Miniprotein binders against q9bqp7. Designs and how they scored, part 12

Target 1, 240 residues: q9bqp7
Amino acid sequence: VPQNWFPIFNPERSDKPNASDPSVPLKIPLQRNVIPSVTRVLQQTMTKQQVFLLERWKQRMILELGEDGFKEYTSNVFLQGKRFHEALESILSPQETLKERDENLLKSGYIESVQHILKDVSGVRALESAVQHETLNYIGLLDCVAEYQGKLCVIDWKTSEKPKPFIQSTFDNPLQVVAYMGAMNHDTNYSFQVQCGLIVVAYKDGSPAHPHFMDAELCSQYWTKWLLRLEEYTEKKKNQ

## First folded at step 15 (miniprotein)

Design Lg2
Fold by ESMFold2, fold request of step 16:
Structure Lg2 (fold): chain B 240 residues (1-240), chain A 82 residues (1-82)
Amino acid sequence: as target 1 above (240 residues)
Amino acid sequence: SKIWVYVTIEAPSPEELYEIVKRIMRLAWEHGGETIYVEIEGNEALILLTLPTEELAEKFAEEVRRLLEELGLRVEVTVERE
C-alpha cells in the first residue's frame, strides 16, 4: 500500500484529442536532468527473486555461448530492438516519404510479426516522445500513443526471441506503460490523456505478435504497483 | 509478508503447456496469490508466484503437484519464505 497515493488519470483532461486538421505525431525531446527515469526506478527496485532469475538466465547463456559470445548476443539483440523501433517510427509517421526510408530497416521478421497489429492501429498522436511527471518527479520516453481497436493507448513495442503469450511474461513492462501513462496525463506538453495500454511483443521469425491490452482497471492496478516501486526508490536514495 | 513459490513444469506440446500454465495461475488466484513472472522455453515453463501465507503456499503447492500427477507430467514446486 503506497504511502503517497496519486491518481493515474487527470479528471480535468479529455481522452479525446482536438479534432483540428491532422498534424505530425508529437515528439517531445527528452531532457536529461536530476530526476530518475522509469527504467532506472525499475532497475533499482528489483526484488531478490527477479535478480536471481536474471542472473540464472545470464549464467545459462554464458555457459552456452561463452562470455564473448554472450556479449555479442546482447549487443545484437539491442541493435535489433533499436532498428525495430526506428522502423516502426518510420511506418507510423504520416509525413515521412518512402525515398527517405532505409529499405533494410523495414525488412525484418519483427516487422512482419507486427503487421496484423498495425492494421488495428490508427490516430497516432505521439512517437518516441518524452513524458515527465512533475509532482512524482520521474521522466520517460514512450514509444507510441495511438488508437488500438478504437481505444487510445500508450503502446510499448517489444522484440523477443521467445514466446510471451502472457502479460506476466513481460517482466516490468506493464509498470513502464502505466508510469508513462501517468506522466503523460499530467504533463503540460500534452493536451489529451490516455486510459488504456498495449504491450506488443514481436518475434524474430515473423510469427504473429502477441498484443497485451490493458484496460483502465488493469492500468489502475499496475499503477499502484508502480507507485510502490517509486516509493521504494525514493526511500533507498534518501537512506543512501 | 508474501511467500514466494517457483513452479517448473514440462508438457508434451506448447498448447498443453500454455493450458497448464493458465490452470496454475488460476489456482494461485484462488488461494489469494499472484503470478509474478512466466518464462516459456520450448515445452517447459517456469512460474514465479506469491501467496499470502505459508499455509496457503503449501496448499497451493500440493494442489499443483496433484494437478500434474493427474496429467502424468513432471513438476517441481519450491516454496520459500520472503
Scores: ipSAE 0.666, ipTM 0.887, lowest interface PAE 1.1, mean pLDDT 87
Fold by OpenDDE base, fold request of step 16:
Formats: C-alpha cells, structure tokens, sequence
Structure Lg2 (fold): chain B 240 residues (1-240), chain A 82 residues (1-82)
C-alpha cells in the first residue's frame, strides 16, 4: 500500500461530460521546471527485471544491425513516432486549425492502422496538453483526451513493430495513462475529470491497431502501482 | 519479497501462442501472482511474472511445465532465486 495515498479521481469534479464540446481542444504548453515528468519517474523506477529485458532487446538489436545501424533504427523509430503524433493531432484538431495537412503524414501505415479506432473517437477535449499534479509533484504531456465509444478517455497513442495484443505487452504505458489521468483530474487548468484510459498500439504495416481500454477499476489498480513508483522515485531522490 | 519468474514458450501459430499465454497468465493469478510483461515475437513469447513465495513459484513452474508438455509445446521456466 502506498504511504502517500492520493485518489485518482476528484470527487469535487462532475463526472458528467459537459455536453458543450469545447470548440477548440485544450493545448496547455509543458513548462520546463524542476518537477519530474511521468516518463522520468517511470524510467528511474524500473525493476532490475525490466531493465534486463530492455538491455537484452538492445543487445539483440545491436547484434543484428550493428551499433550504427541500431542508432539509425532508433532515430527512425523516434521520427516515425513523432510524425504519427503530428498526423493524429492534425486529424483530431478542428478543421479551422487545419494548417496544410501534409498529405504525406496521413499516408503512413500507422495512420491506416488506427482508422478503425478513429471512427470511435469523438468529442476531443485536449491534444498534446500538459498536466500537473501539484500535490504529488509530477508533470506530463498527454496525447489526447476524447470520447472513445462514448466514454471520455485519456488516450495514449503508441507505435510498435511487434504485436501487443495484451495490455501487459505495453510495459509501463498503463502507468503513464493513469498518471496523466490523476494529474488532469486534479489540475486546475481542467474543469472536467476522466475515469477511463485507452492505449492504442498502431502498427507500421497498417494492420489493425490494438486498443487497450482501461475502465475505472483497472485505472484504480494501475494508479496504486503508479503511486508506489512515485514513492520509490521520491525516496531515491532524497538519498542523492 | 516477490519471486520473479520468466516463462518462454513457442507455439505452432500466433493464435495458439496467445491462448497459451492467456492460460499461463491465469495460472499465475490463481497462484496469487501477477503478470508484469508479455513480449510476443512471431511464435515465441516471453512472460515476466511475479509470485508471492518461492513455494508458489515452484508450484506454478511445475504446472506450467506440465501443461506445455501435455500440449507438446516448448517451454522454459526460470525462477529467479533471491
């Protein structure tokens, strides 16, 4: 049990999505401050076993591609991920903010992969928006807040070259999602709360993306795990 | 302290692999454990699990081995001893 328990959901906020679709999604800029990001917390609190698995993967890739090939591969993966997020932001943004849709961004296999998910996405409330949890002292940049199949979700878009049919195949992504939810639900810049999460794993070959829906119960379970990771991070920082 | 268990499996097809992975995950849960990570590549999977005790980890490992042997599938189960 976390020593510093804090609720993921804010009882003071209405669960009812105010039906007024904001005309423009929120896009709060991430401020560079001393506050750790969700990603930083997760990276610094990985278990020895998780580190081992990542290092094993890295070594395997270096053996296959060489060191320079692996650097190029990692750079390309990063670039593809960035382009995918930019394309999604363009798709999910209101038409009036449609800068010239780079048609080339829309022709990716990853965009094809998520088409069936995008059909069920509506009511976009935030895109690439910063969240801050003042009490727990962490920040993050969430990809999207929207309705998925009529449920308001924090949506996290991921790219993968490997199948991820199980939520457990997404590593710490569920923790990231609930961390963003908990922060948003207590961030004064947001007038609403979210009770559900969605991880979407897009594939390069255009094969159907895997949606991993997280209901309120599952979110609460992962939130407990997130709090433990945050405590571990805080303890490590005090000992430095 | 949590006991860490690695399960590596190979199946004839991805579909069979996914079903076996689900069964292993269920078995871990029945033993009071948790699935931490599942890596899938082709017809192979690596499952990282935790169990509450060494005794439960060994029982789990034995059951997984038996299950996979009965199915004629390749399995490797490694229990990390503290």
Amino acid sequence: as target 1 above (240 residues)
Amino acid sequence: SKIWVYVTIEAPSPEELYEIVKRIMRLAWEHGGETIYVEIEGNEALILLTLPTEELAEKFAEEVRRLLEELGLRVEVTVERE
Scores: ipSAE 0.793, ipTM 0.927, lowest interface PAE 0.5, mean pLDDT 91
Fold by OpenDDE base, fold request of step 16:
Structure Lg2 (fold): chain B 240 residues (1-240), chain A 82 residues (1-82)
Amino acid sequence: as target 1 above (240 residues)
Amino acid sequence: SKIWVYVTIEAPSPEELYEIVKRIMRLAWEHGGETIYVEIEGNEALILLTLPTEELAEKFAEEVRRLLEELGLRVEVTVERE
């Protein structure tokens, strides 16, 4: 049980979408501060077993590609991920804010992969927006807040070259999603609450993306795990 | 303390692989365990699990081996010993 328990949901916020769908999604800039990011917390609190699996994958990739090839691969994966997020932001942004859509960004296999998910996405409230949990003292940058199949979700978009048909195949992504939810639900910059999460795994070959929907119960379960990771991080930092 | 278990499997198809992975995950749950991570590559999967005790981990490992042997599938189960 976490020592510093905090609720994921804010009882002071109504679950009802205020009828004023803001015409423009929120885009709060991430402030570089001493406050740890969700990603940093997760990276520094991986289990020995998780580290082992990542290192095993890395060594295999280096064996196949060489060290320079692996660096190039890693750089390319990062670039592809960035372009995918930029394309999604462009797609999900209101038409009036559509600067010159780089049509080339829209012709990716990843964009093709998520088309069936995008059909069920509506009511975009935030895109690439910073969240801060003041009490728990962490920050993050969430990809999207929107309705998926009529349920308001924190949506996290991921690219993969490997199938991820199970939520457990997404590593710590469920923890990231609930961390963003918990922060957003208590961030004063947001007037609404989210109770659901969605991880979307897009594939390079354009094969249908895997959606991993997280209901309020599953979010609560992962939230407890997130709190434990955050406590572990905090303890490690006090001992340094 | 949590006992960590690695299960590697190979199946003839991705569809069969996914069904076997689901069965293994259910078996872990029935033993009071948790699935931590599932890596899928082609027709191979690596499953990282936790079990509450060494005894449960060993029983789980035996059941997984038996199940997959009966199906004629390749399996490797590694229980991390402290």
Scores: ipSAE 0.793, ipTM 0.927, lowest interface PAE 0.5, mean pLDDT 91
Fold by ESMFold2, fold request of step 16:
Structure Lg2 (fold): chain B 240 residues (1-240), chain A 82 residues (1-82)
Amino acid sequence: as target 1 above (240 residues)
Amino acid sequence: SKIWVYVTIEAPSPEELYEIVKRIMRLAWEHGGETIYVEIEGNEALILLTLPTEELAEKFAEEVRRLLEELGLRVEVTVERE
C-alpha cells in the first residue's frame, strides 16, 4: 500500500465539461524541467521479473538477428511507431484536409488496423498534449483525449508485431494511462477531467486492433500501482 | 510477500490458446493471485503471475498441470523461489 495516497480524480472538477464546445483539441507543449516523466519513473522502477522478461526477449532477438540486426530492428520499430502517432494526430486533427495528399503518412498496416476503432472515437479534446501533476511532481505527454463509444478517455496508441489480446499483454501501459489521467485531472491547463482509459494496440499486418478499455474502477486499481512505482522512484533518488 | 509463478503453454490454435489463458487467469484469481503479464507468440503463451503464499502457488501450479493434462497439451509451471 502507498505510504502517501493521493486521489486520481479531482473532486472540485467536473467529469464532463458542460458545452464550451471547443473546436480545436488542446496541445499543451512539453517543457523540459527537473521533474521526472512517467516513462522515466516506470523505466527506473521495473521489477526483477520485468527486467528478466525484457532481457529474455532481447536475447532471443539477438540470437535470431545478431547484434547489428537487432539494433536495426529496434530502430525501424521506433520509426514505425513515430509515423503511426503522426498519422493518428493528422487523422484526428480538424486540419485533416491539409494532410489530404500526404499518402506516405496514411499508408501502413497500423492505420488499417485501427480503422474500426477510429469510427467509435469522437469529441477529441486533446492531442499530443503535455500533462503535469504539480503535487506528485511528474510530467507526461498523452496521446489523445476523446470519447470512445460515448465515454471520455485518455487514449494511448501502441504498435505491435505480436498479438496483445489481453490488457496484461501491455505490461506497464495501463500505468502510463492512469498516470497521465491523474496528472491531467490536477493540471491547471485543463478545465475538465477524465475517468476512463483506453489502450489501442495496432498491428503491422493490418489485423484488427485490440482495444483495452479501462473503466473508473480499473483505473483506480492501476492508480494504486502507479503510486507505488512513483514512491519507489522517489525513494531511489533520495538514496542516490 | 508474493510468490511469482511462470506458466508456459501451447495450444493447437490461437482461439484455443486464448481460452486456456483465460481459464488459467481465472484459476489464479480463485487462489487469491493476480496475472501480471501474458506474452503470446504464435500458438504459445507465457503467463507471469503472483500468488499470496507458497502453499497457494503450489496448489495453483498443480491445478494448472491437471487442466493441461486433461486437454492433452504441454505445460511448464515454475514457482519462483527468489
Scores: ipSAE 0.568, ipTM 0.861, lowest interface PAE 1.5, mean pLDDT 87
Fold by OpenDDE base, fold request of step 16:
Structure Lg2 (fold): chain B 240 residues (1-240), chain A 82 residues (1-82)
Amino acid sequence: as target 1 above (240 residues)
Amino acid sequence: SKIWVYVTIEAPSPEELYEIVKRIMRLAWEHGGETIYVEIEGNEALILLTLPTEELAEKFAEEVRRLLEELGLRVEVTVERE
């Protein structure tokens, strides 16, 4: 049980859009601060077993590609991911910004992969927007807040060359999603709350993306795990 | 303390692999365990699990081995002893 328990959901906020919600998705810039990011917390609190699996994968890839080939591969993966997020931001942005769409960004297997998910996405409220949890002292940059199949979700878009048919195949990504939810739900820059999460794994070959929907109950379970990771991070920092 | 268990499996097809993975994950849950990570590559999967006790980890490992042997599938189960 976390020593510093904090709720994921804010009872003072409603899930319903206020009539005053801007028609334009929120895009709060991430401020460089001494506050740790969600990603940093998760990376520094991986278990020995998780680290082992990542190192095993890395060593296998280096054996297959060579060291320079692996560096190039890694750089390409990051670039493809970035382009995918830029394309999604362009797609999910209001139509008035359509005139500046680089049509080349839309011609990807990853975009093809997510088409069936995008059909169920509506009511975009935030895109590439910073969140801060002041009490728990962490920050993040969320990809998207939108309705998926009529449920308001924090949506996290991932690219993969390997199938991820299970939520457990997404590693710590469920923790990232709930961390963003909890921060957003208590960030004063947001007038609403989110009770659901969605991880979408897009594939390079254009095969149908896997959606991993997280209901409020599952989000609460992962939130407890997130709090434990955050406590571990805080303790490690005190001992350094 | 949690006992860590690795399960590596190979199946004839991805579809069969996914069903077997689901079954293993369910077995872990029935033993009071949790699935931490699932890696899938082709027709192979690696499952990282936790069990609450060594005894439960051993029982789980035996059941997984039996299940996959009955199906004629390759399995490797490694229980990490603290």
Scores: ipSAE 0.795, ipTM 0.928, lowest interface PAE 0.5, mean pLDDT 91

Design Lg2
Fold by ESMFold2, fold request of step 16:
Structure Lg2 (fold): chain B 240 residues (1-240), chain A 82 residues (1-82)
Amino acid sequence: as target 1 above (240 residues)
Amino acid sequence: SKIWVYVTIEAPSPEELYEIVKRIMRLAWEHGGETIYVEIEGNEALILLTLPTEELAEKFAEEVRRLLEELGLRVEVTVERE
């Protein structure tokens, strides 16, 4: 249990006096700061078991591809992920038309893979937007906030060459989602609260993406785990 | 303290594999445990779990081995303390 528990939801900002929906999604720029990012916290607090599994995977890939082949593979995966995020931001932006999109950006198995998910996404409120938890002092850059099947979610897009049919297959991604959610809920740049999360895993071959919906209860459970990781990070920083 | 358990299984099809993974995750929950990570590679799965005690971890491991034996499938279960 965290020594300093803090709620994921901010009731002082949950009151809804019939504010109109914005016609353009928020895109708060990321500002350089001395406070840690969500990804930095997660990278610095990996368990021995997480490190072991990562090293096991690396050794298998190096055995298959060689060291140079592995470097090329990881560079290509990064580029594919970057292209995918660019495509989704373009598709979800109400200001952009189809003619303003790179045709090659839209031609990918990953985009085909998410089509059935995008049919259920509406009311986009934020895209590629910075968040800061002003009390717990961490920052992040979230992919999307929108309604999924009628529920407002922090949505994270992920590419994968391997099936991820279980939320447990997405490693630390649920922690990343709830960390962004908590930060958004306590960031004065945002006038709304989000209680649900969604992780969407898209596949290179175009097979249907796996959505992993996180209701408020599940988000609360992962939020507790995030707080523990943040406490661990803080303790490591004190000892350096 | 928690006990780490690794389960490796192989099944004839992805559909069968996913169902077996779900049954193993349920068994872990029934023994007070939690599923931490599931890796799918082809027809093989690696399941990383924690159990609350060494005794519950060994009981869980025995139940998993019995389940896979009844299905005629290969399994490896490793129980460690870290």
Scores: ipSAE 0.644, ipTM 0.881, lowest interface PAE 1.3, mean pLDDT 87

Design Lg3
Fold by OpenDDE base, fold request of step 16:
Structure Lg3 (fold): chain B 240 residues (1-240), chain A 82 residues (1-82)
Amino acid sequence: as target 1 above (240 residues)
Amino acid sequence: SKIWVYVTIEAPSPEELYEIVKRIMRLAWEHGGDVIYVEIEGNEALILLTLPTEELAEKFAEEVRRLLEELGLRVEVTVERE
């Protein structure tokens, strides 16, 4: 049990999205502060076993590609991920803000992969927007807040070359999603609450993406795990 | 302290693999465990899970081995001993 328990959901905020589709999604800039990001917390609190698995993967890739090949691979993966997020932001942004859609961004296998998910996405409320949890003292940049199949979700878009049919295949991504939810639900810049999460794993070959929906119960379970990771991070920082 | 368990499996098909992974995950939960990570590559899967005690980890390991042996599937179960 976390020592510093804090609720993921804010009872003071109404669950009913005010039906006014905000004409423009929120895009709050991330401020570079001394406050740790969700990603930083997760990275610094990985278990020895998680680190082992990542290192094993890295070593295997280096054996297959060489050191320079692996660097190139990692750079390409990063670039592809960036382009994918840019393409999604362009797709999900209101038409009036459509700078020239780089048609080349829209022709990716990853975009093809998520088409069936995008059909069920509506009511975009935030895109690439910063969240801050003032009490728990962490920040993050969420990809998207929108309705998925009529449920308001924090949506996290991921790219993968490997199948991830289980939510457990997404490593710490569920923790990231609930961290963003908890922050958003208590961030004064947001007037609404989110109770659901969605991880979408897009595939390079254009095969159908895997959606991992997180209901309020599952979000609460992962929130407890997130709080434990945050406590561990805080303890490690006090001892430095 | 949590006992860490690695389960590596190989199946004849991805579909069979996914079903076996689901069964192993259920077994872990039935033993009071938590599934931390599932990696799937081709016809192979790696499951990282935790169990509350060494005794439960050993019981789990035996059940997994028995289940997969009965199915004629290759399995490796590694219990990390502190």
Scores: ipSAE 0.784, ipTM 0.922, lowest interface PAE 0.5, mean pLDDT 92
Fold by OpenDDE base, fold request of step 16:
Structure Lg3 (fold): chain B 240 residues (1-240), chain A 82 residues (1-82)
Amino acid sequence: as target 1 above (240 residues)
Amino acid sequence: SKIWVYVTIEAPSPEELYEIVKRIMRLAWEHGGDVIYVEIEGNEALILLTLPTEELAEKFAEEVRRLLEELGLRVEVTVERE
C-alpha cells in the first residue's frame, strides 16, 4: 500500500464536456522543469528482473546486428515512432489543418495498422499535451485524449515489430497511462477528467493494431502500482 | 517478499501460444500472483510473474509443468529465490 495515497480521479471534476470546451484539442507545451517525468520515474524504478529482460534483449540484438547496426536500428525505431505520432496528430487534428498534411507521413504500415481503431476514436480533446501533478510532483506528455467507443480515454500510441496481444506485453505502459490520467485529472489546465485508458499497439507490417482498453477499475489498480513506483523513486532520490 | 517466476513456452502456433499464455496468467492469478510482463516472439513466449510465497510458486510451477506436459508442449519454469 502506498504511504502517500492520492486518488486517480478528481471528484470535483465532471467527465462531461463543459459546453465551453474549445473545439480545438488542447496542446499544452511541456516545460523543462526539475520535476521528474513519468518516463524518468518508471525507468529509474525498474525491477532487477525487468532490467535483466531488457538487457538480454539488447545483447541479443547486438549479436544479430552488431553494435553499430543496433545503434542504427534504435535510431530508426525512434524515428519511425516519431513519424507515426506526427501522422496521428495530423489525422486527429481538426480538418482545417489538413492542408499541411505531408501525404508521405500517412503512407505507413503503422497508420494502416491503426485504421480500425481510428474509426472508433472521436471527440479529441488533447493532442501531445503536457500534464502536471502538482501534489505528487511529476509531469508527462500525453499523446491523446479522445473518446474511444464512446468512452473518454487517455490514449497512448505505441509502435512494435513484435505482437503485443496482452496489456502485460506493453511493459510499464499501463503505469504511464494512469500516471497521465491522474496528472490530467488534477491539472488545473484541464477542465475535465478521464476514467479510462487505451494503449494502442501499431504494427509496422500494417497488421491490425491491438487495443488494450483500461476501464476505471483496471486504471485504479495500475494507479496503486504507479504510486508505489513514485514513492520508490522519491526514496531513491533522497538517498542520493 | 514477492517470488519472481519466469515461464518460457513454445507452441506449434501463435494462436495456441496465446491460449496457453492466457491459461498460465489465470493460474498465476488463482495462486494470488501478478503477471508483470509477457513477451511474445514467433511461437515462443516469456512470462514474468510474481507469487506471494515460495510454496505458492512451487505449486504454480508444478501445475504449469503438468498442464503443458499434458498438452505436449515445451515449458521451462524458473523460480527465483530471494
Scores: ipSAE 0.789, ipTM 0.923, lowest interface PAE 0.5, mean pLDDT 91
Fold by ESMFold2, look of step 15:
Structure Lg3 (fold): chain B 240 residues (1-240), chain A 82 residues (1-82)
Amino acid sequence: as target 1 above (240 residues)
Amino acid sequence: SKIWVYVTIEAPSPEELYEIVKRIMRLAWEHGGDVIYVEIEGNEALILLTLPTEELAEKFAEEVRRLLEELGLRVEVTVERE
């Protein structure tokens, strides 16, 4: 149990669109500042067991590819993820036409993989948008806020070369999603809130993506785990 | 405080693997545990989980080993103390 419990939802907000909301998705710019990002908090609070698994994987890859080969592999994976996010932002933006899109960006196994998910996505409210938790003092950059099968979600897009059929296969991603959700719900740049999360894992070969829906109860369970990670991070920085 | 457990298994097919992983996750929950991470590689899985006590971790490990032996499948269960 965290020392300083804080609610994930804001009782002063509705999850319904405001009549005064703009017709285009929000895209709040991320500014560099001293408060920690969600990804930094998670990286700095990994357990010894998580570090062990990551190091084991790294050593296997280095044995197979060599040190230079591993560096190139990780660089290429990062670039493919970046391209995937760019493609999704383009596809989901109501301001863009097909003529404005890079044709090569739209031709990928990852985009094929998510097509069946995108059919269920509507009502896009935010894309690649910064969030800040005004009270807990952390910041993030979320991928998307939209309705999925009628439920307004913080949606996080992931690429993978391996199947992720269980939400437990997505490492700390559920913590990332709920951290963004909590931040958005307490960020003055947003007039609405979100109660659900969605993690979508897309596959390089075009196989159907795995959606991992997180209802409000599951989000609350992961929120507690996020608060513990944030407290651990804060304690580590006091001792540095 | 928490006892870390690693389970590695192999099954004849991905469908059988996923069902076995679900059974192991249920066993962990029944022993008061939490499933932290599941890695899938082909027909193999690695499950990282926690149990509340060494006693429950040992009971869980024995039950998982017996389950997989009854199915004729390979399993490794490693219990560590933190």
Scores: ipSAE 0.664, ipTM 0.885, lowest interface PAE 1.1, mean pLDDT 88
Fold by ESMFold2, fold request of step 16:
Structure Lg3 (fold): chain B 240 residues (1-240), chain A 82 residues (1-82)
Amino acid sequence: as target 1 above (240 residues)
Amino acid sequence: SKIWVYVTIEAPSPEELYEIVKRIMRLAWEHGGDVIYVEIEGNEALILLTLPTEELAEKFAEEVRRLLEELGLRVEVTVERE
């Protein structure tokens, strides 16, 4: 149990979708500041067991591909992820400037992989938008806020070379989702709140993506874990 | 302090593998544990988890070994004491 508990939901806000005609999704710019990002907090609070598994994977890949091959592999994975996020923003945005490039952005296995998910996504409220938790002092950049099967979700899109059929296969991604959610629910740039999360894992070969839906109860459980990681981070910075 | 446990299994098919992983995760939760990470590669899985006590971790480990023995499948369970 965290020493300094804080609620993930804001009782002063509605979780219901707002009607807006015409509506453009929010895109709050990310500002450089002193407070840590969600990803930095998580990276600096990994357990030695998590680091061990990551290092074991890295060494296996280097044995298989060589050091140069591994560098090329990781660079390509990063580029594919960036292109995937660009394509999704284009698909979910009403902007005209991306129409001429939609064919190239839409020609990927990852986009094919998520088609069955996208048909259930509507009511986009935010895309690539910054969030800040003033009280807990952290910042993030969320991928998407939209309805999934009628429920407003913080949605995190991921690409993967390996199957991720369980939410436990997504490492710290559930913590990222709830950290963004908690920040959004208490950020004055937003007038609504979100109580559900969704992690969507897309595959290069076009295989059906794995959705990992997180209802409010599951989000609350992961929120507790996030608060512990944030507390650990804060203590490390004080103690050093 | 939490006790770390690693479980490595192999199954004849992905469908059987996923069902076995689900059963192992339920066993962990029933012993008061937490499932930290599940890695799937082909027909193999690695499950990283924690148990609240050494006694519960060893009981969990023996139950997992018994489960896989009954299925005629290989398993490796390592209880980390550190």
Scores: ipSAE 0.592, ipTM 0.868, lowest interface PAE 1.4, mean pLDDT 87
Fold by ESMFold2, fold request of step 16:
Structure Lg3 (fold): chain B 240 residues (1-240), chain A 82 residues (1-82)
Amino acid sequence: as target 1 above (240 residues)
Amino acid sequence: SKIWVYVTIEAPSPEELYEIVKRIMRLAWEHGGDVIYVEIEGNEALILLTLPTEELAEKFAEEVRRLLEELGLRVEVTVERE
């Protein structure tokens, strides 16, 4: 029940891509500004219950690995995520300028994990591209916009060492996807719009990735939740 | 305003676990609730959710306990009441 509801889609935009779309994927640079990012909004509006679950996990890991072991573990996970995203951007680009890096990165279980998904991905329109919602005043950096099984999606790639068989297992990632979608649909740097989302969870051991497809109805449900989080963030900042 | 509920379950296999999680999520939605997070670890799951009222949360909890008892499985349901 957001107080200031706003549509996820832009009625001023065509649902169909035009023939004058660029031949290479868009990569809009992220600009420094004072408006909040999607990630910051979500991080600062987590409930006490969500924070408790994350802190409990952290403390369990520290007890198992020690403080230094945990820091090394989290650093390694972060690095693996970066390498995974770099590999995917290279694979999805129209040119093969990083074959050495691609071959080395293909030794990763995460890349093996997503192979069956990548076969269904085509028509890449954007990679690692900034988005800004010009009316709601937030910014983000999306991973990919491409067709998945014939439907144009905002696609978010995630690495995980735990199974994520349900979209509810991906924490706030669905909110990220719809926030990026809404921003892109209202960003003057983009001439098209997107109505579907996809979250792809890849696994280190190469097990088949879990795709979580979000049709327009599901995106609308999460969009409402995103608007509530953005309102909470705005209210919190007004009281500081 | 919202009532937080934690459900912890264990099943004999991942396939059975996923089916039970889906049934619990459906029960939550039928009681007007929302499923916030599902954590899977082996054959165990934790489900974090909200219900609109204490009455609906208690009815949900009773139905979840009954479901798992009929299946002969252990469940822990905690309703947060600070």
Scores: ipSAE 0.462, ipTM 0.830, lowest interface PAE 2.1, mean pLDDT 86

